# VHH binders against Profilin-1 (pfn-1): the designs that were tried, part 60

Target 1, 132 residues: Profilin-1 (pfn-1), of Caenorhabditis elegans (q9xw16)
Amino acid sequence: MSGWNAYIDTMTAAAPSIKRCAIVGAADGSVWARTEADNVFKASEEELKTFVALFNDVTQVPAKGADIEGVHYVVPRTEESLIFGKKENTGFFAVKTKSAVLIAVYEGPNEVAAQVRKAVESMQTYLNNAGY
Short names: E, the ipSAE of ESMFold2; O, the ipSAE of OpenDDE; V2, 0.75 times the mean of E and O plus 0.25 times the DockQ between their complexes.

## First folded at step 7 (VHH)

Design v77 (from r2 with Y99G S100D F101W D102T W103F; framework vhh_4orz_3)
Fold by ESMFold2-Fast, scan of step 7:
Structure v77 (fold): chain B 132 residues (1-132), chain A 123 residues (1-123)
Amino acid sequence: as target 1 above (132 residues)
Amino acid sequence: EVQLVESGGGLVQAGGSLRLFCAASGFTFSDYAMAWLRQAPGKRREWVALISYAGDTDYADSVKDRFTISRDNAKNTVSLQMNSLKPEDTAIYFCAAEGDWTFGDSTYEYDYWGQGTQVTVSS
């Protein structure tokens, strides 16, 4: 049984510009799965707990930005279940499901962000339909 | 109808300062993140600074302690204060508005671009 890491592999295959990603619990930021080895996702449990709490009121996020792996990102806009951040040639997309938050950090110019967004939104839809 | 108009560029000697302004019209300015980008002759356009609609900022490493981006939502303006200018800062500076441009089917870029303002820094 592959467990949750199979979903990480699916997202990274769909958008090769994803450098690191994770699936974490929406209530507490506990890690269910993350990229490992050369692409290890390095966020601490404390940082992830803070990050998932941003989904309690996404309208406040653009005022303070978001921190992932010790890197501060400006958040230009949010949707009810989506936060994305920007920093030069890097960025992230994070989406909330019923029980999980999916976080994907990518590297590359802005043109690759659309594929990363599609990958995380496809997984969001799948997990919501699976009851997560 | 939507317009971004840059101003404040000019010729300055190394170590000097300039303040650039971008006047926005035709959209709800206070709902948009605003960016400054620059393009030097023969080089690619590069990102310089970003400010969210709510005031959080970020900067390219090359300008981080020298440039300050700010906005005035009552006046529909974003500005870039440039201190300790270097010859390497010589470029056309562009103002851009950033909405939800990541959402959609096509290749995306900043929602609105101005025509730019020339900054020339002499050694």
Scores: ipSAE 0.315, ipTM 0.641, lowest interface PAE 2.3, mean pLDDT 83

Design v78 (framework vhh_4orz_3)
Fold by ESMFold2-Fast, scan of step 7:
Structure v78 (fold): chain B 132 residues (1-132), chain A 124 residues (1-124)
Amino acid sequence: as target 1 above (132 residues)
Amino acid sequence: EVQLVESGGGLVQAGGSLRLFCAASGFTFSDYAMAWLRQAPGKRREWVALISYAGDTDYADSVKDRFTISRDNAKNTVSLQMNSLKPEDTAIYFCAAESEWEYPDSKTYTYDYWGQGTQVTVSS
Protein backbone atom coordinates (compact mmCIF):
# COMPACT_ATOMS: atom_id res chain seq x y z
CA MET B 1 0.00 0.00 0.00
CA SER B 2 1.38 3.32 -1.19
CA GLY B 3 -0.41 5.16 1.66
CA TRP B 4 1.55 3.39 4.38
CA ASN B 5 4.82 5.02 3.34
CA ALA B 6 3.38 8.38 4.44
CA TYR B 7 3.25 7.10 8.05
CA ILE B 8 6.91 6.08 7.89
CA ASP B 9 7.74 9.60 6.69
CA THR B 10 5.65 11.15 9.49
CA MET B 11 7.45 9.17 12.21
CA THR B 12 10.95 9.89 10.88
CA ALA B 13 10.14 13.61 10.55
CA ALA B 14 8.85 13.69 14.16
CA ALA B 15 11.99 11.99 15.55
CA PRO B 16 15.09 12.48 13.34
CA SER B 17 17.04 10.01 15.54
CA ILE B 18 14.94 7.17 14.07
CA LYS B 19 17.38 5.55 11.64
CA ARG B 20 15.24 2.65 10.41
CA CYS B 21 11.60 1.76 10.91
CA ALA B 22 8.78 -0.39 9.63
CA ILE B 23 5.06 -1.01 9.90
CA VAL B 24 4.29 -4.73 9.83
CA GLY B 25 1.21 -6.92 10.18
CA ALA B 26 0.54 -7.96 13.78
CA ALA B 27 -0.60 -11.47 12.79
CA ASP B 28 2.32 -12.49 10.56
CA GLY B 29 5.01 -9.78 10.48
CA SER B 30 4.38 -9.01 6.80
CA VAL B 31 5.93 -5.67 5.82
CA TRP B 32 3.37 -2.95 4.99
CA ALA B 33 6.00 -0.21 4.73
CA ARG B 34 9.62 0.36 5.77
CA THR B 35 12.48 2.79 5.36
CA GLU B 36 14.57 2.17 2.23
CA ALA B 37 17.83 3.15 0.45
CA ASP B 38 20.49 4.58 2.80
CA ASN B 39 18.44 3.68 5.89
CA VAL B 40 16.88 0.41 4.75
CA PHE B 41 15.19 -1.69 7.46
CA LYS B 42 16.90 -5.06 7.03
CA ALA B 43 14.89 -7.53 9.12
CA SER B 44 14.01 -10.80 7.36
CA GLU B 45 10.43 -12.08 7.10
CA GLU B 46 11.34 -14.95 9.47
CA GLU B 47 12.75 -12.54 12.08
CA LEU B 48 9.67 -10.29 11.84
CA LYS B 49 7.29 -13.25 12.24
CA THR B 50 9.18 -14.23 15.40
CA PHE B 51 9.23 -10.63 16.64
CA VAL B 52 5.48 -9.92 16.31
CA ALA B 53 4.75 -13.20 18.12
CA LEU B 54 6.46 -11.68 21.19
CA PHE B 55 3.32 -9.56 21.67
CA ASN B 56 1.33 -12.74 22.40
CA ASP B 57 3.01 -12.78 25.85
CA VAL B 58 5.21 -9.75 26.52
CA THR B 59 5.99 -10.94 30.08
CA GLN B 60 8.39 -13.57 28.68
CA VAL B 61 10.46 -11.09 26.66
CA PRO B 62 12.82 -9.59 29.32
CA ALA B 63 14.24 -13.08 30.05
CA LYS B 64 15.30 -13.62 26.42
CA GLY B 65 15.61 -10.19 24.85
CA ALA B 66 14.64 -9.45 21.26
CA ASP B 67 16.41 -9.61 17.92
CA ILE B 68 15.95 -7.01 15.18
CA GLU B 69 18.08 -6.91 12.01
CA GLY B 70 20.27 -9.66 13.48
CA VAL B 71 21.11 -7.49 16.50
CA HIS B 72 20.30 -8.70 20.02
CA TYR B 73 18.74 -6.13 22.38
CA VAL B 74 18.17 -6.45 26.12
CA VAL B 75 14.51 -5.68 26.86
CA PRO B 76 14.44 -3.97 30.27
CA ARG B 77 10.66 -4.18 30.62
CA THR B 78 7.47 -4.40 28.63
CA GLU B 79 3.94 -3.01 28.68
CA GLU B 80 0.91 -4.78 27.17
CA SER B 81 1.41 -3.13 23.75
CA LEU B 82 5.04 -1.90 24.03
CA ILE B 83 8.40 -3.64 23.78
CA PHE B 84 11.60 -1.62 23.83
CA GLY B 85 15.21 -2.66 23.66
CA LYS B 86 18.51 -1.15 24.75
CA LYS B 87 22.09 -1.27 23.46
CA GLU B 88 24.65 1.45 24.15
CA ASN B 89 24.31 3.68 21.09
CA THR B 90 21.19 2.07 19.67
CA GLY B 91 17.77 0.94 20.76
CA PHE B 92 14.27 0.31 19.49
CA PHE B 93 10.65 0.90 20.36
CA ALA B 94 7.94 -1.41 19.08
CA VAL B 95 4.22 -0.89 19.67
CA LYS B 96 1.23 -3.01 18.74
CA THR B 97 -2.03 -1.60 17.36
CA LYS B 98 -5.19 -3.57 16.53
CA SER B 99 -3.70 -4.95 13.30
CA ALA B 100 -0.11 -3.64 13.03
CA VAL B 101 3.22 -3.49 14.83
CA LEU B 102 5.33 -0.34 14.48
CA ILE B 103 9.10 -0.83 14.91
CA ALA B 104 11.53 2.08 15.14
CA VAL B 105 15.28 1.57 15.51
CA TYR B 106 17.15 4.65 16.66
CA GLU B 107 20.83 5.46 16.85
CA GLY B 108 22.46 8.03 19.06
CA PRO B 109 22.83 8.66 22.78
CA ASN B 110 20.13 7.64 25.28
CA GLU B 111 18.95 11.27 25.42
CA VAL B 112 17.10 10.88 22.08
CA ALA B 113 15.03 7.84 23.13
CA ALA B 114 12.18 9.93 24.59
CA GLN B 115 11.48 11.60 21.23
CA VAL B 116 11.44 8.22 19.47
CA ARG B 117 9.00 6.75 21.99
CA LYS B 118 6.73 9.79 21.64
CA ALA B 119 6.71 9.53 17.83
CA VAL B 120 5.93 5.80 17.86
CA GLU B 121 3.20 6.08 20.53
CA SER B 122 1.59 9.03 18.70
CA MET B 123 1.38 6.95 15.54
CA GLN B 124 0.05 3.98 17.56
CA THR B 125 -2.76 6.18 18.90
CA TYR B 126 -3.52 7.56 15.43
CA LEU B 127 -3.71 4.11 13.80
CA ASN B 128 -5.84 2.64 16.63
CA ASN B 129 -8.26 5.55 16.28
CA ALA B 130 -8.34 4.92 12.50
CA GLY B 131 -9.28 1.27 13.13
CA TYR B 132 -5.95 -0.44 12.36
CA GLU A 1 14.71 6.92 48.98
CA VAL A 2 16.65 5.19 46.20
CA GLN A 3 20.31 4.51 47.00
CA LEU A 4 22.98 2.85 44.83
CA VAL A 5 26.37 2.26 46.46
CA GLU A 6 29.33 1.00 44.42
CA SER A 7 32.38 -0.77 45.85
CA GLY A 8 35.29 -2.95 44.74
CA GLY A 9 37.36 -0.43 42.79
CA GLY A 10 41.09 -0.04 43.24
CA LEU A 11 44.51 -0.16 41.65
CA VAL A 12 45.47 -3.25 39.65
CA GLN A 13 48.15 -4.16 37.11
CA ALA A 14 47.33 -4.81 33.45
CA GLY A 15 46.10 -8.38 32.98
CA GLY A 16 44.63 -8.45 36.50
CA SER A 17 41.03 -8.67 37.67
CA LEU A 18 38.59 -6.80 39.93
CA ARG A 19 35.00 -7.42 40.97
CA LEU A 20 32.72 -4.43 41.45
CA PHE A 21 29.55 -4.51 43.55
CA CYS A 22 26.50 -2.27 43.64
CA ALA A 23 24.16 -2.44 46.64
CA ALA A 24 20.67 -1.11 45.91
CA SER A 25 17.92 0.02 48.29
CA GLY A 26 14.73 2.05 48.28
CA PHE A 27 13.04 0.42 45.27
CA THR A 28 11.89 -3.02 44.13
CA PHE A 29 15.29 -4.05 42.75
CA SER A 30 14.01 -7.28 41.16
CA ASP A 31 11.70 -5.31 38.81
CA TYR A 32 14.40 -3.13 37.19
CA ALA A 33 17.22 -3.50 34.70
CA MET A 34 20.65 -2.53 35.98
CA ALA A 35 23.65 -1.15 34.12
CA TRP A 36 27.32 -0.36 34.59
CA LEU A 37 28.73 2.75 32.91
CA ARG A 38 32.21 4.30 33.12
CA GLN A 39 33.81 7.68 32.60
CA ALA A 40 37.52 8.37 32.12
CA PRO A 41 38.84 11.92 32.73
CA GLY A 42 38.07 14.21 29.79
CA LYS A 43 35.97 11.59 28.00
CA ARG A 44 32.24 11.05 27.63
CA ARG A 45 30.38 8.52 29.77
CA GLU A 46 30.45 5.06 28.17
CA TRP A 47 27.99 2.20 28.70
CA VAL A 48 29.73 -1.06 29.71
CA ALA A 49 27.10 -3.70 30.52
CA LEU A 50 23.36 -4.15 30.99
CA ILE A 51 21.31 -6.86 32.73
CA SER A 52 17.51 -7.17 32.64
CA TYR A 53 15.58 -7.98 35.81
CA ALA A 54 15.27 -11.53 34.41
CA GLY A 55 19.00 -11.98 33.67
CA ASP A 56 19.49 -11.33 29.93
CA THR A 57 22.80 -9.48 29.39
CA ASP A 58 24.55 -7.29 26.84
CA TYR A 59 28.03 -5.75 26.71
CA ALA A 60 29.96 -3.04 24.93
CA ASP A 61 32.27 -4.53 22.29
CA SER A 62 35.34 -3.21 24.14
CA VAL A 63 34.60 -5.48 27.15
CA LYS A 64 32.49 -8.34 25.72
CA ASP A 65 34.72 -11.34 26.48
CA ARG A 66 36.46 -9.84 29.51
CA PHE A 67 33.62 -8.57 31.73
CA THR A 68 30.60 -10.39 33.20
CA ILE A 69 27.59 -8.66 34.73
CA SER A 70 25.42 -10.59 37.21
CA ARG A 71 22.77 -9.90 39.82
CA ASP A 72 21.45 -11.35 43.07
CA ASN A 73 17.83 -10.29 43.46
CA ALA A 74 17.59 -11.74 46.99
CA LYS A 75 20.44 -9.44 48.13
CA ASN A 76 19.59 -6.44 45.92
CA THR A 77 23.06 -6.45 44.36
CA VAL A 78 24.49 -6.25 40.87
CA SER A 79 28.14 -7.08 40.23
CA LEU A 80 30.70 -6.68 37.44
CA GLN A 81 33.53 -9.20 37.16
CA MET A 82 36.37 -7.57 35.23
CA ASN A 83 39.09 -9.85 33.81
CA SER A 84 42.15 -9.19 31.63
CA LEU A 85 42.11 -5.50 32.58
CA LYS A 86 43.83 -2.96 30.31
CA PRO A 87 45.06 0.59 31.01
CA GLU A 88 42.19 1.76 28.76
CA ASP A 89 39.73 0.41 31.38
CA THR A 90 40.87 3.10 33.86
CA ALA A 91 37.74 5.09 34.77
CA ILE A 92 35.18 5.81 37.46
CA TYR A 93 32.57 3.03 37.25
CA PHE A 94 28.93 3.85 37.95
CA CYS A 95 25.97 1.64 38.76
CA ALA A 96 22.66 2.82 37.31
CA ALA A 97 19.03 1.70 37.39
CA GLU A 98 16.74 2.13 34.41
CA SER A 99 14.36 5.07 34.04
CA GLU A 100 10.77 4.72 35.16
CA TRP A 101 8.74 4.43 31.93
CA GLU A 102 5.80 6.57 33.05
CA TYR A 103 4.71 8.50 29.97
CA PRO A 104 4.34 11.46 29.39
CA ASP A 105 6.52 12.54 32.35
CA SER A 106 8.99 9.67 32.08
CA LYS A 107 12.74 10.18 31.79
CA THR A 108 12.97 7.59 29.02
CA TYR A 109 16.33 8.57 27.50
CA THR A 110 18.56 8.31 30.62
CA TYR A 111 19.03 6.24 33.77
CA ASP A 112 17.24 7.95 36.66
CA TYR A 113 19.09 6.39 39.59
CA TRP A 114 22.87 6.74 39.86
CA GLY A 115 25.53 5.81 42.38
CA GLN A 116 28.53 8.00 43.19
CA GLY A 117 30.93 5.62 41.43
CA THR A 118 34.05 3.64 42.28
CA GLN A 119 37.51 4.38 40.83
CA VAL A 120 39.32 1.69 38.82
CA THR A 121 42.96 2.35 37.90
CA VAL A 122 44.87 -0.09 35.70
CA SER A 123 48.64 0.37 35.55
CA SER A 124 50.74 -0.73 32.62
Scores: ipSAE 0.356, ipTM 0.663, lowest interface PAE 2.0, mean pLDDT 83

Design v79 (framework vhh_4orz_3)
Fold by ESMFold2-Fast, scan of step 7:
Structure v79 (fold): chain B 132 residues (1-132), chain A 125 residues (1-125)
Amino acid sequence: as target 1 above (132 residues)
Amino acid sequence: EVQLVESGGGLVQAGGSLRLFCAASGFTFSDYAMAWLRQAPGKRREWVALISYAGDTDYADSVKDRFTISRDNAKNTVSLQMNSLKPEDTAIYFCAAEYSFTWPSGDSTYEYDYWGQGTQVTVSS
């Protein structure tokens, strides 16, 4: 069975404001794990392939934005392995590890953004140290 | 001193067009996202459109496909082209600026560092 679902549970427990999240392959956007049922992460395989390719050159992303689950997000800036976006009361954080991209979509005021970023970056550090 | 000065407002008939301008001074314009917000009589202020420092745009559903936001970094201006205007678009329109390289703070709307004083748009019939 896939142990990757445990990491989804860890992130959502650390930041309850995460509405939906996924761990996907950095090379192709293939889904390793995602939130399910009422919190299903519903990005298509084609959309995820396009999204993970953004990490090939993050400096180009603010000019085009990013699409997740059919929603366009303005990306105010990027960092070396971090893309994040804003759309009114909704946002996302996405981080790249050696082999994976972690995507967390949240809803709520900007105060919760720091908590969501912390959860995603903590998992990024853990997975990089584990060789992923 | 920091200033955002709106212009281009006025009276127009339903179905008509207006172009609003916002002239910015006193800060590094190219580092800021620029937005248009509006406040109709008796209503809350609502967000209309955003353009990032790098040129990507976003719009409220109520104005999508009718309004276009653009910027000219050489002139330190942001503009809003408003087509197919409706009486419901009647409002005071404000431009606002958000520094692109700061951490998000504030409430569930975009947090803006600088605001203009607004320009009146009135759509009749």
Scores: ipSAE 0.399, ipTM 0.690, lowest interface PAE 2.1, mean pLDDT 87

Design v80 (framework vhh_4orz_3; at its last look DockQ between E and O 0.61; V2 from the best seeds 0.00; counts 0 for: pae E 5.5 > 2)
Fold by ESMFold2-Fast, scan of step 7:
Structure v80 (fold): chain B 132 residues (1-132), chain A 124 residues (1-124)
Amino acid sequence: as target 1 above (132 residues)
Amino acid sequence: EVQLVESGGGLVQAGGSLRLFCAASGFTFSDYAMAWLRQAPGKRREWVALISYAGDTDYADSVKDRFTISRDNAKNTVSLQMNSLKPEDTAIYFCAAEYTFDLESGTSYEYDYWGQGTQVTVSS
């Protein structure tokens, strides 16, 4: 809950181009923490359940894309624990840990997106090392 | 060497249609998402459509339901079917491959392997 919000704050401080983000359970997409108020991450529980299931076989994702906050993103490619999507000058990075999926939605070109990817992957490494 | 060659542009009346083609060579076409962008005189380039290597698509709001992007990985081609053309669609249309975070240096580019473009002119 509030403890997990500290990780949201860490990611958004590391990459200011993150507009909205969340940490959700890898098994069911349940929200552990998310950005709120003017930056509220709006994905429904049903959408998040569908989204985290994509990590069961990431090789199928580029054929169908991914939906976050009711927005469809083309997924150019995937890595085993990484899905990222593109739409105009916006996109997302999502990474899976043992117990969680971190999702960050950003705005900006690929040069800006590199900061977002680093922030998300840094947190992924930290949480995996902490047993999450 | 990497090449993208656009074709299919021309002059057409409002309400008409055109089909643009992009032939790609010199890289592994099936590893890249492909995009169409356009640039009207005196304006910045704008994104028009995107297709993943596996066929999922997305479109700018201004062309949604009028344009269709498709690809043929066996022939290394991507195409853009443009219907119900409007004068505001007048632009040079560019084919591009999306490059995404493959380099160890963390270098990334919005669109790699730009083509030379093909002119589309829509008259009233």
Scores: ipSAE 0.469, ipTM 0.740, lowest interface PAE 1.7, mean pLDDT 84
Fold by ESMFold2, look of step 8:
Structure v80 (fold): chain B 132 residues (1-132), chain A 124 residues (1-124)
Amino acid sequence: as target 1 above (132 residues)
Amino acid sequence: EVQLVESGGGLVQAGGSLRLFCAASGFTFSDYAMAWLRQAPGKRREWVALISYAGDTDYADSVKDRFTISRDNAKNTVSLQMNSLKPEDTAIYFCAAEYTFDLESGTSYEYDYWGQGTQVTVSS
């Protein structure tokens, strides 16, 4: 499948626990693609601009947490190109590529999170190799 | 050796308050996120509150606005202030610590260290 929407479909197929996800520009949070319809990714452009800026220094994120779709997540720790947020039995993984940020919001306990992280990081690798 | 030791549990009337404490030793406490979880009789263990190593917090909806998690990195303690207690809050409360998250295992137990628990009983 071609186009940015195909990458959304690839991630959600690889990890069914992903309920919503998006690919946004790393510089400004502009939405390149997102889940739609019954599972619309509802983050505003203002929220996404703030969110992608967290990757400017991921070491500061655990002190503040992160907001996505109006939901506050505690960030227990970060890695250089990855932010992991937790809220009850839900969470998110966000990864940065050369020009984009991939965001996946999932439901389930941490034992399902491995599929989510793998799906998002596989796409991160693919997009980086493609120059994005 | 790593230890997490909970205290402060007990019997309290509905509407009352308790403050739980968790004393940590044997690891660099200021590097860890800390959580409180609880297990009621016949139920699965559930998440209650989480505090990042840098102080950001969040709570389960069922306890929001009634419970407050806090930490004191100088004393290596995390506490849970529990106000407006209800009989449904009756449970064993556990302190837990997380520095490493092993996603490859696929288990529901992502916390590196656990306390033994302290009983909280809330009478009608």
Scores: ipSAE 0.139, ipTM 0.563, lowest interface PAE 5.5, mean pLDDT 86
Fold by OpenDDE, look of step 8:
Structure v80 (fold): chain B 132 residues (1-132), chain A 124 residues (1-124)
Amino acid sequence: as target 1 above (132 residues)
Amino acid sequence: EVQLVESGGGLVQAGGSLRLFCAASGFTFSDYAMAWLRQAPGKRREWVALISYAGDTDYADSVKDRFTISRDNAKNTVSLQMNSLKPEDTAIYFCAAEYTFDLESGTSYEYDYWGQGTQVTVSS
């Protein structure tokens, strides 16, 4: 688990708008790593279990939205391995790897979202190539 | 040509109600999330409400339980029912279409299209 913290640091450092991150098991939502200290990722295990299950059928997510850290986000659309949500000057990107889900919560206007997506997708590619 | 045309704005007393309407054309409306934003004099434009193409909704904390966003994909319309209006709700209200995924575009996740806005004035 300690090795996964390095990936959290990498994602959080990718853009100043990224405030909290988590790496969780794709199968059960178990927390592998998360931001701590001043920017603790606060999602519960039960919430994360529900969240990662969204990837089983992403086509239904825009109808229901997604909840992270007790906050409801509208999900404008989805891709096979990508769920993103929007709220007032906040949002998240979540990508699925072979075995994990990477979540980045960001704060800022819409224009910062591109950098956040790039950060999580870059990590997604890296982990997939590494077999994770 | 893409168009978003707002209507329904006006002057109303505090506690009153208005219903804003936005008619969209020139793009595949059903593929877009739609939003209402507002800008008060001397203030930054702020997010008010968002609705996915599938009907899921969310609101700014300042308008929760007072405003309701809805859409009709068959008519390419989005509306904002505003109840219990307050003077601080005074602003130009804009209808906007959310950015859609295009991995090849290289663009940021900004609103793709905007209306010209409609004035809402709430008097005390």
Scores: ipSAE 0.737, ipTM 0.875, lowest interface PAE 0.6, mean pLDDT 92
ESMFold2 (binder alone), look of step 8: mean pLDDT 86; pTM 0.867

Design v81 (framework vhh_4orz_3)
Fold by ESMFold2-Fast, scan of step 7:
Structure v81 (fold): chain B 132 residues (1-132), chain A 124 residues (1-124)
Amino acid sequence: as target 1 above (132 residues)
Amino acid sequence: EVQLVESGGGLVQAGGSLRLFCAASGFTFSDYAMAWLRQAPGKRREWVALISYAGDTDYADSVKDRFTISRDNAKNTVSLQMNSLKPEDTAIYFCAAEYTFSYDESGTYTYDYWGQGTQVTVSS
């Protein structure tokens, strides 16, 4: 059993294009771990509570989009436990586990979105198998 | 057979307006996000506007508050209303469609379908 910051480190090592990320509680959006210092994830408690509630019915999300760190993203499509968004040279992937939501924000016009998605989905699988 | 056909381009004076149309056929239009991209002479292609299948929109900072993207699912059409046009808006404008995150061999994100483009020229 590692501290939650170890999982942040694992995701960012797997996909260096992740600029900021967080692991938050699925029920309330409480921060369990996040990137810090120069890469600090800056979402408010209210924003995160609103964001995790989107997973209650992902089919409604493409009509409204999603807000992360005060930035509005168009969500072109959702899957059962996956919300992703796009904005010019930045984007995000967010996945829900049994008790957590993983959020990864990436930046740059040459970002490999597939690598970020793979890193987030790999961690989702790991945490679900660990009972989280 | 999938087609995206752009129309509405032309020559306009600075400060003027144009409305571009993209007619889609050969796929379930209402399930796809739609985008407009542009390529100016000697420049790389840049994203302009995006609309989800459910109507949420976003815009590049360079066109924010001047351009409006909209869709008509009954007519399988996406439109781009361009107001307060500037010479810097001169470009070939492309319509693109997206169902999933599509990637090329290098892992770079791509669109599923593209139109051939329509020329917009803004004179000073």
Scores: ipSAE 0.350, ipTM 0.661, lowest interface PAE 2.3, mean pLDDT 85

Design v82 (framework vhh_4orz_3)
Fold by ESMFold2-Fast, scan of step 7:
Structure v82 (fold): chain B 132 residues (1-132), chain A 124 residues (1-124)
Amino acid sequence: as target 1 above (132 residues)
Amino acid sequence: EVQLVESGGGLVQAGGSLRLFCAASGFTFSDYAMAWLRQAPGKRREWVALISYAGDTDYADSVKDRFTISRDNAKNTVSLQMNSLKPEDTAIYFCAAETVFDWTSGETYEYDYWGQGTQVTVSS
């Protein structure tokens, strides 16, 4: 497995409500690292390719929503490099860096979601500063 | 001050229909996703339906194919069309506005705004 798994571990340690998580290539959605075993991130290669393409124009995403692991999420708003979605008691945050997209799926109330967002944005900042 | 005012509730027979309305004021309606939730006596609030500012929708499995959420951004309203009503749908229905995160600080919170609710009673 790649050294990128250390970053998965860092995010899940910072926000224990992250249920599943992945780091994928921004250009093609190729998986660099993901949670495995009982917490395996199940998105297909084709689904991830479609998902990362949403960052080409985030303003269109709230009209369509986003699909992750075969689950449709309503996307209430987007920011330049942030897509987030909600479905009942679950949600996700996805952020784009220069070369990667970080995706974290979580379960819990909105205050738990705040911790997930902080974890993902901290990693986004770190990777951008590292040239990724 | 923010206000959400629900209307359209009432008593109906099983198999009947109702349309609920929510009028919003005091905030930029088009910036918020809007939701309907319900609470039966002695139970926790249950999420029913969600609509993004741009019209994408999602529904709880218990109401999917029976309920339709819609919004009119020009009139600051969200509505819930309820068809094929069942006794289990008996509850107070609440309109809520939610952002997944605080636009100013970057933090997320529970539903930003709630209405007073409208009673729906479905008889046997």
Scores: ipSAE 0.233, ipTM 0.582, lowest interface PAE 3.2, mean pLDDT 83

Design v83 (from r2 with A97T Y99T S100I E109V; framework vhh_4orz_3)
Fold by ESMFold2-Fast, scan of step 7:
Structure v83 (fold): chain B 132 residues (1-132), chain A 123 residues (1-123)
Amino acid sequence: as target 1 above (132 residues)
Amino acid sequence: EVQLVESGGGLVQAGGSLRLFCAASGFTFSDYAMAWLRQAPGKRREWVALISYAGDTDYADSVKDRFTISRDNAKNTVSLQMNSLKPEDTAIYFCATETIFDWGDSTYVYDYWGQGTQVTVSS
């Protein structure tokens, strides 16, 4: 079918611990697709613009942390195309592709984080291979 | 090669305070996040506090506003200041650092490397 929402559905099916997620433009944080209804991803366009700009220099992110949906996350470490954070029993993984940033917010212990990371990395691979 | 040595535990009355220390060696301390975890008798291990290499912090709900994590990168030390201690805080406290895996190897995990330091809070 058409539309980016199919990929949101694929990610959430692969990792049920994902509570909210989105695919946004890497240049401006514009929303391409996000979870809706009971699990609506609530980040504003202003917050997302700020968030995607973190990928311009990921080495500075652990000093400041990251804010998603008004929640501050400690970012213990970054890689060139990966930012992840933790707050209590919640966390997020965000990965950058050529044109997009995928953000997944999850809830649960570290054991469920592995599934979430795999889901976002699989989507990252797909989008990069598709030229996004 | 990585070694973490905890100290500062002891016996204290409810409402009291303790400060725990962790001395780190065998890795570039200033590049890694540090955490404190605890395990109470008969309970699962739980995360208590986290500090990034650059000083940003977070805490478990059960200790928020009572505990403060800090680090001294010049001395390769992380500390946990514990105030308003409760009997429920009785546990062995472990210092942990991030274990970095290759891309695709699950997630980053926090490893603890010593016997920990015992904290006992009497009521």
Scores: ipSAE 0.222, ipTM 0.542, lowest interface PAE 2.9, mean pLDDT 82

Design v84 (from r2 with E98Q Y99E S100E D102R T107V; framework vhh_4orz_3)
Fold by ESMFold2-Fast, scan of step 7:
Structure v84 (fold): chain B 132 residues (1-132), chain A 123 residues (1-123)
Amino acid sequence: as target 1 above (132 residues)
Amino acid sequence: EVQLVESGGGLVQAGGSLRLFCAASGFTFSDYAMAWLRQAPGKRREWVALISYAGDTDYADSVKDRFTISRDNAKNTVSLQMNSLKPEDTAIYFCAAQEEFRWGDSVYEYDYWGQGTQVTVSS
């Protein structure tokens, strides 16, 4: 069992509306930890490599959107270290740290989006302070 | 005052095409994502297509590869090109607008709606 799975558990406990999430390497999209079993995060290594590269120039993302788990999400706006997208009643938040990208896919009404964003940004702060 | 006016609806045979237009006025068009939704007789309203101000698009599975949403930001218009129409596409089609800066921040709902335009597809 990877020690990184503890951070997955922390995020999902803080925001139960997170259905699937992962922590991946910022340089290459390699998976460090992800949700498993019935809520397994199903993005391929190739898709994750493409996804983390979006953080090299977030200003281009709103024009083309982002793909996660084979699903296309419209990205309304970005911040330097934050990409988020929406599709119907589902969405995601992705944040970049020094060496990692955290991706959380949630389902439900938009009222839960703020809770998911808070959970992901709190973990981003924690990992940055830990040197990741 | 805010207004969304749809046009282009009508009667078409299965396999045919129609192009719907939505003219927007009374709000800052560049701050809004634009969408098309439809309501068939006796059914609930369903989302069809969405376009962000920057031009990215998304579609319901039922219309993917058949419909194309586009916008002309200089003219404050949104279009829906509908190809390979099926009898199941028969519905009143509504244009709707939603503030982009509200996405992911809290409640997400359409701020403005048109009155709709009827599309009838005969077999």
Scores: ipSAE 0.258, ipTM 0.603, lowest interface PAE 3.2, mean pLDDT 86

Design v85 (from r2 with Y99H S100T D102E W103F S106T E109D; framework vhh_4orz_3)
Fold by ESMFold2-Fast, scan of step 7:
Structure v85 (fold): chain B 132 residues (1-132), chain A 123 residues (1-123)
Amino acid sequence: as target 1 above (132 residues)
Amino acid sequence: EVQLVESGGGLVQAGGSLRLFCAASGFTFSDYAMAWLRQAPGKRREWVALISYAGDTDYADSVKDRFTISRDNAKNTVSLQMNSLKPEDTAIYFCAAEHTFEFGDTTYDYDYWGQGTQVTVSS
């Protein structure tokens, strides 16, 4: 939906260290909204379909990691609706709602990761309350 | 108290090998990702390698194909096998434990303690 980009803008305003992010369908990884231009979220349709399927059994993810935009991330731990990954000075947070998965890739020192997680989890709460 | 103690450093010629060890105590080792970082004189610390509690690994491009990180959860150790060493690998090497986020914890960082272990590679 055209209106979904407003939620992307809200997350990136709340956490400026988010370099790229997207809201995708939980069932198929279809893109509902993403950052564009210099901040374009570059994941392919096939990669996103594979990524959202990780939420079917998060317990297996730390053994194999996760790939986003062709970059492999080590996943230190998962929660039922949260996967996060780490690679040097970059990382991501991904959260699942009823119908969507939000993915935020950030860059910078670890002290900014908390702001990114807060922004993503706030949006997760909002979308769940809205029935998504 | 979380404590990490590095060992295994030393002097080697270019093309040689070293194996570094890190002994961990004071936390549930099997629940944390572990990393190796290094710091050369006058430079910032840089990440070298990362291993999840379940064994997935990642490496800095500069050491990929030459270094291997591994862990032994029964012994609370993480190790770094360094092959084909170059003078550019000369640094103090540090072991780090990666915190998982806790409810209300706003910091995602590495905890490391101790002096590290010096690796010097002569050409």
Scores: ipSAE 0.428, ipTM 0.719, lowest interface PAE 1.8, mean pLDDT 83

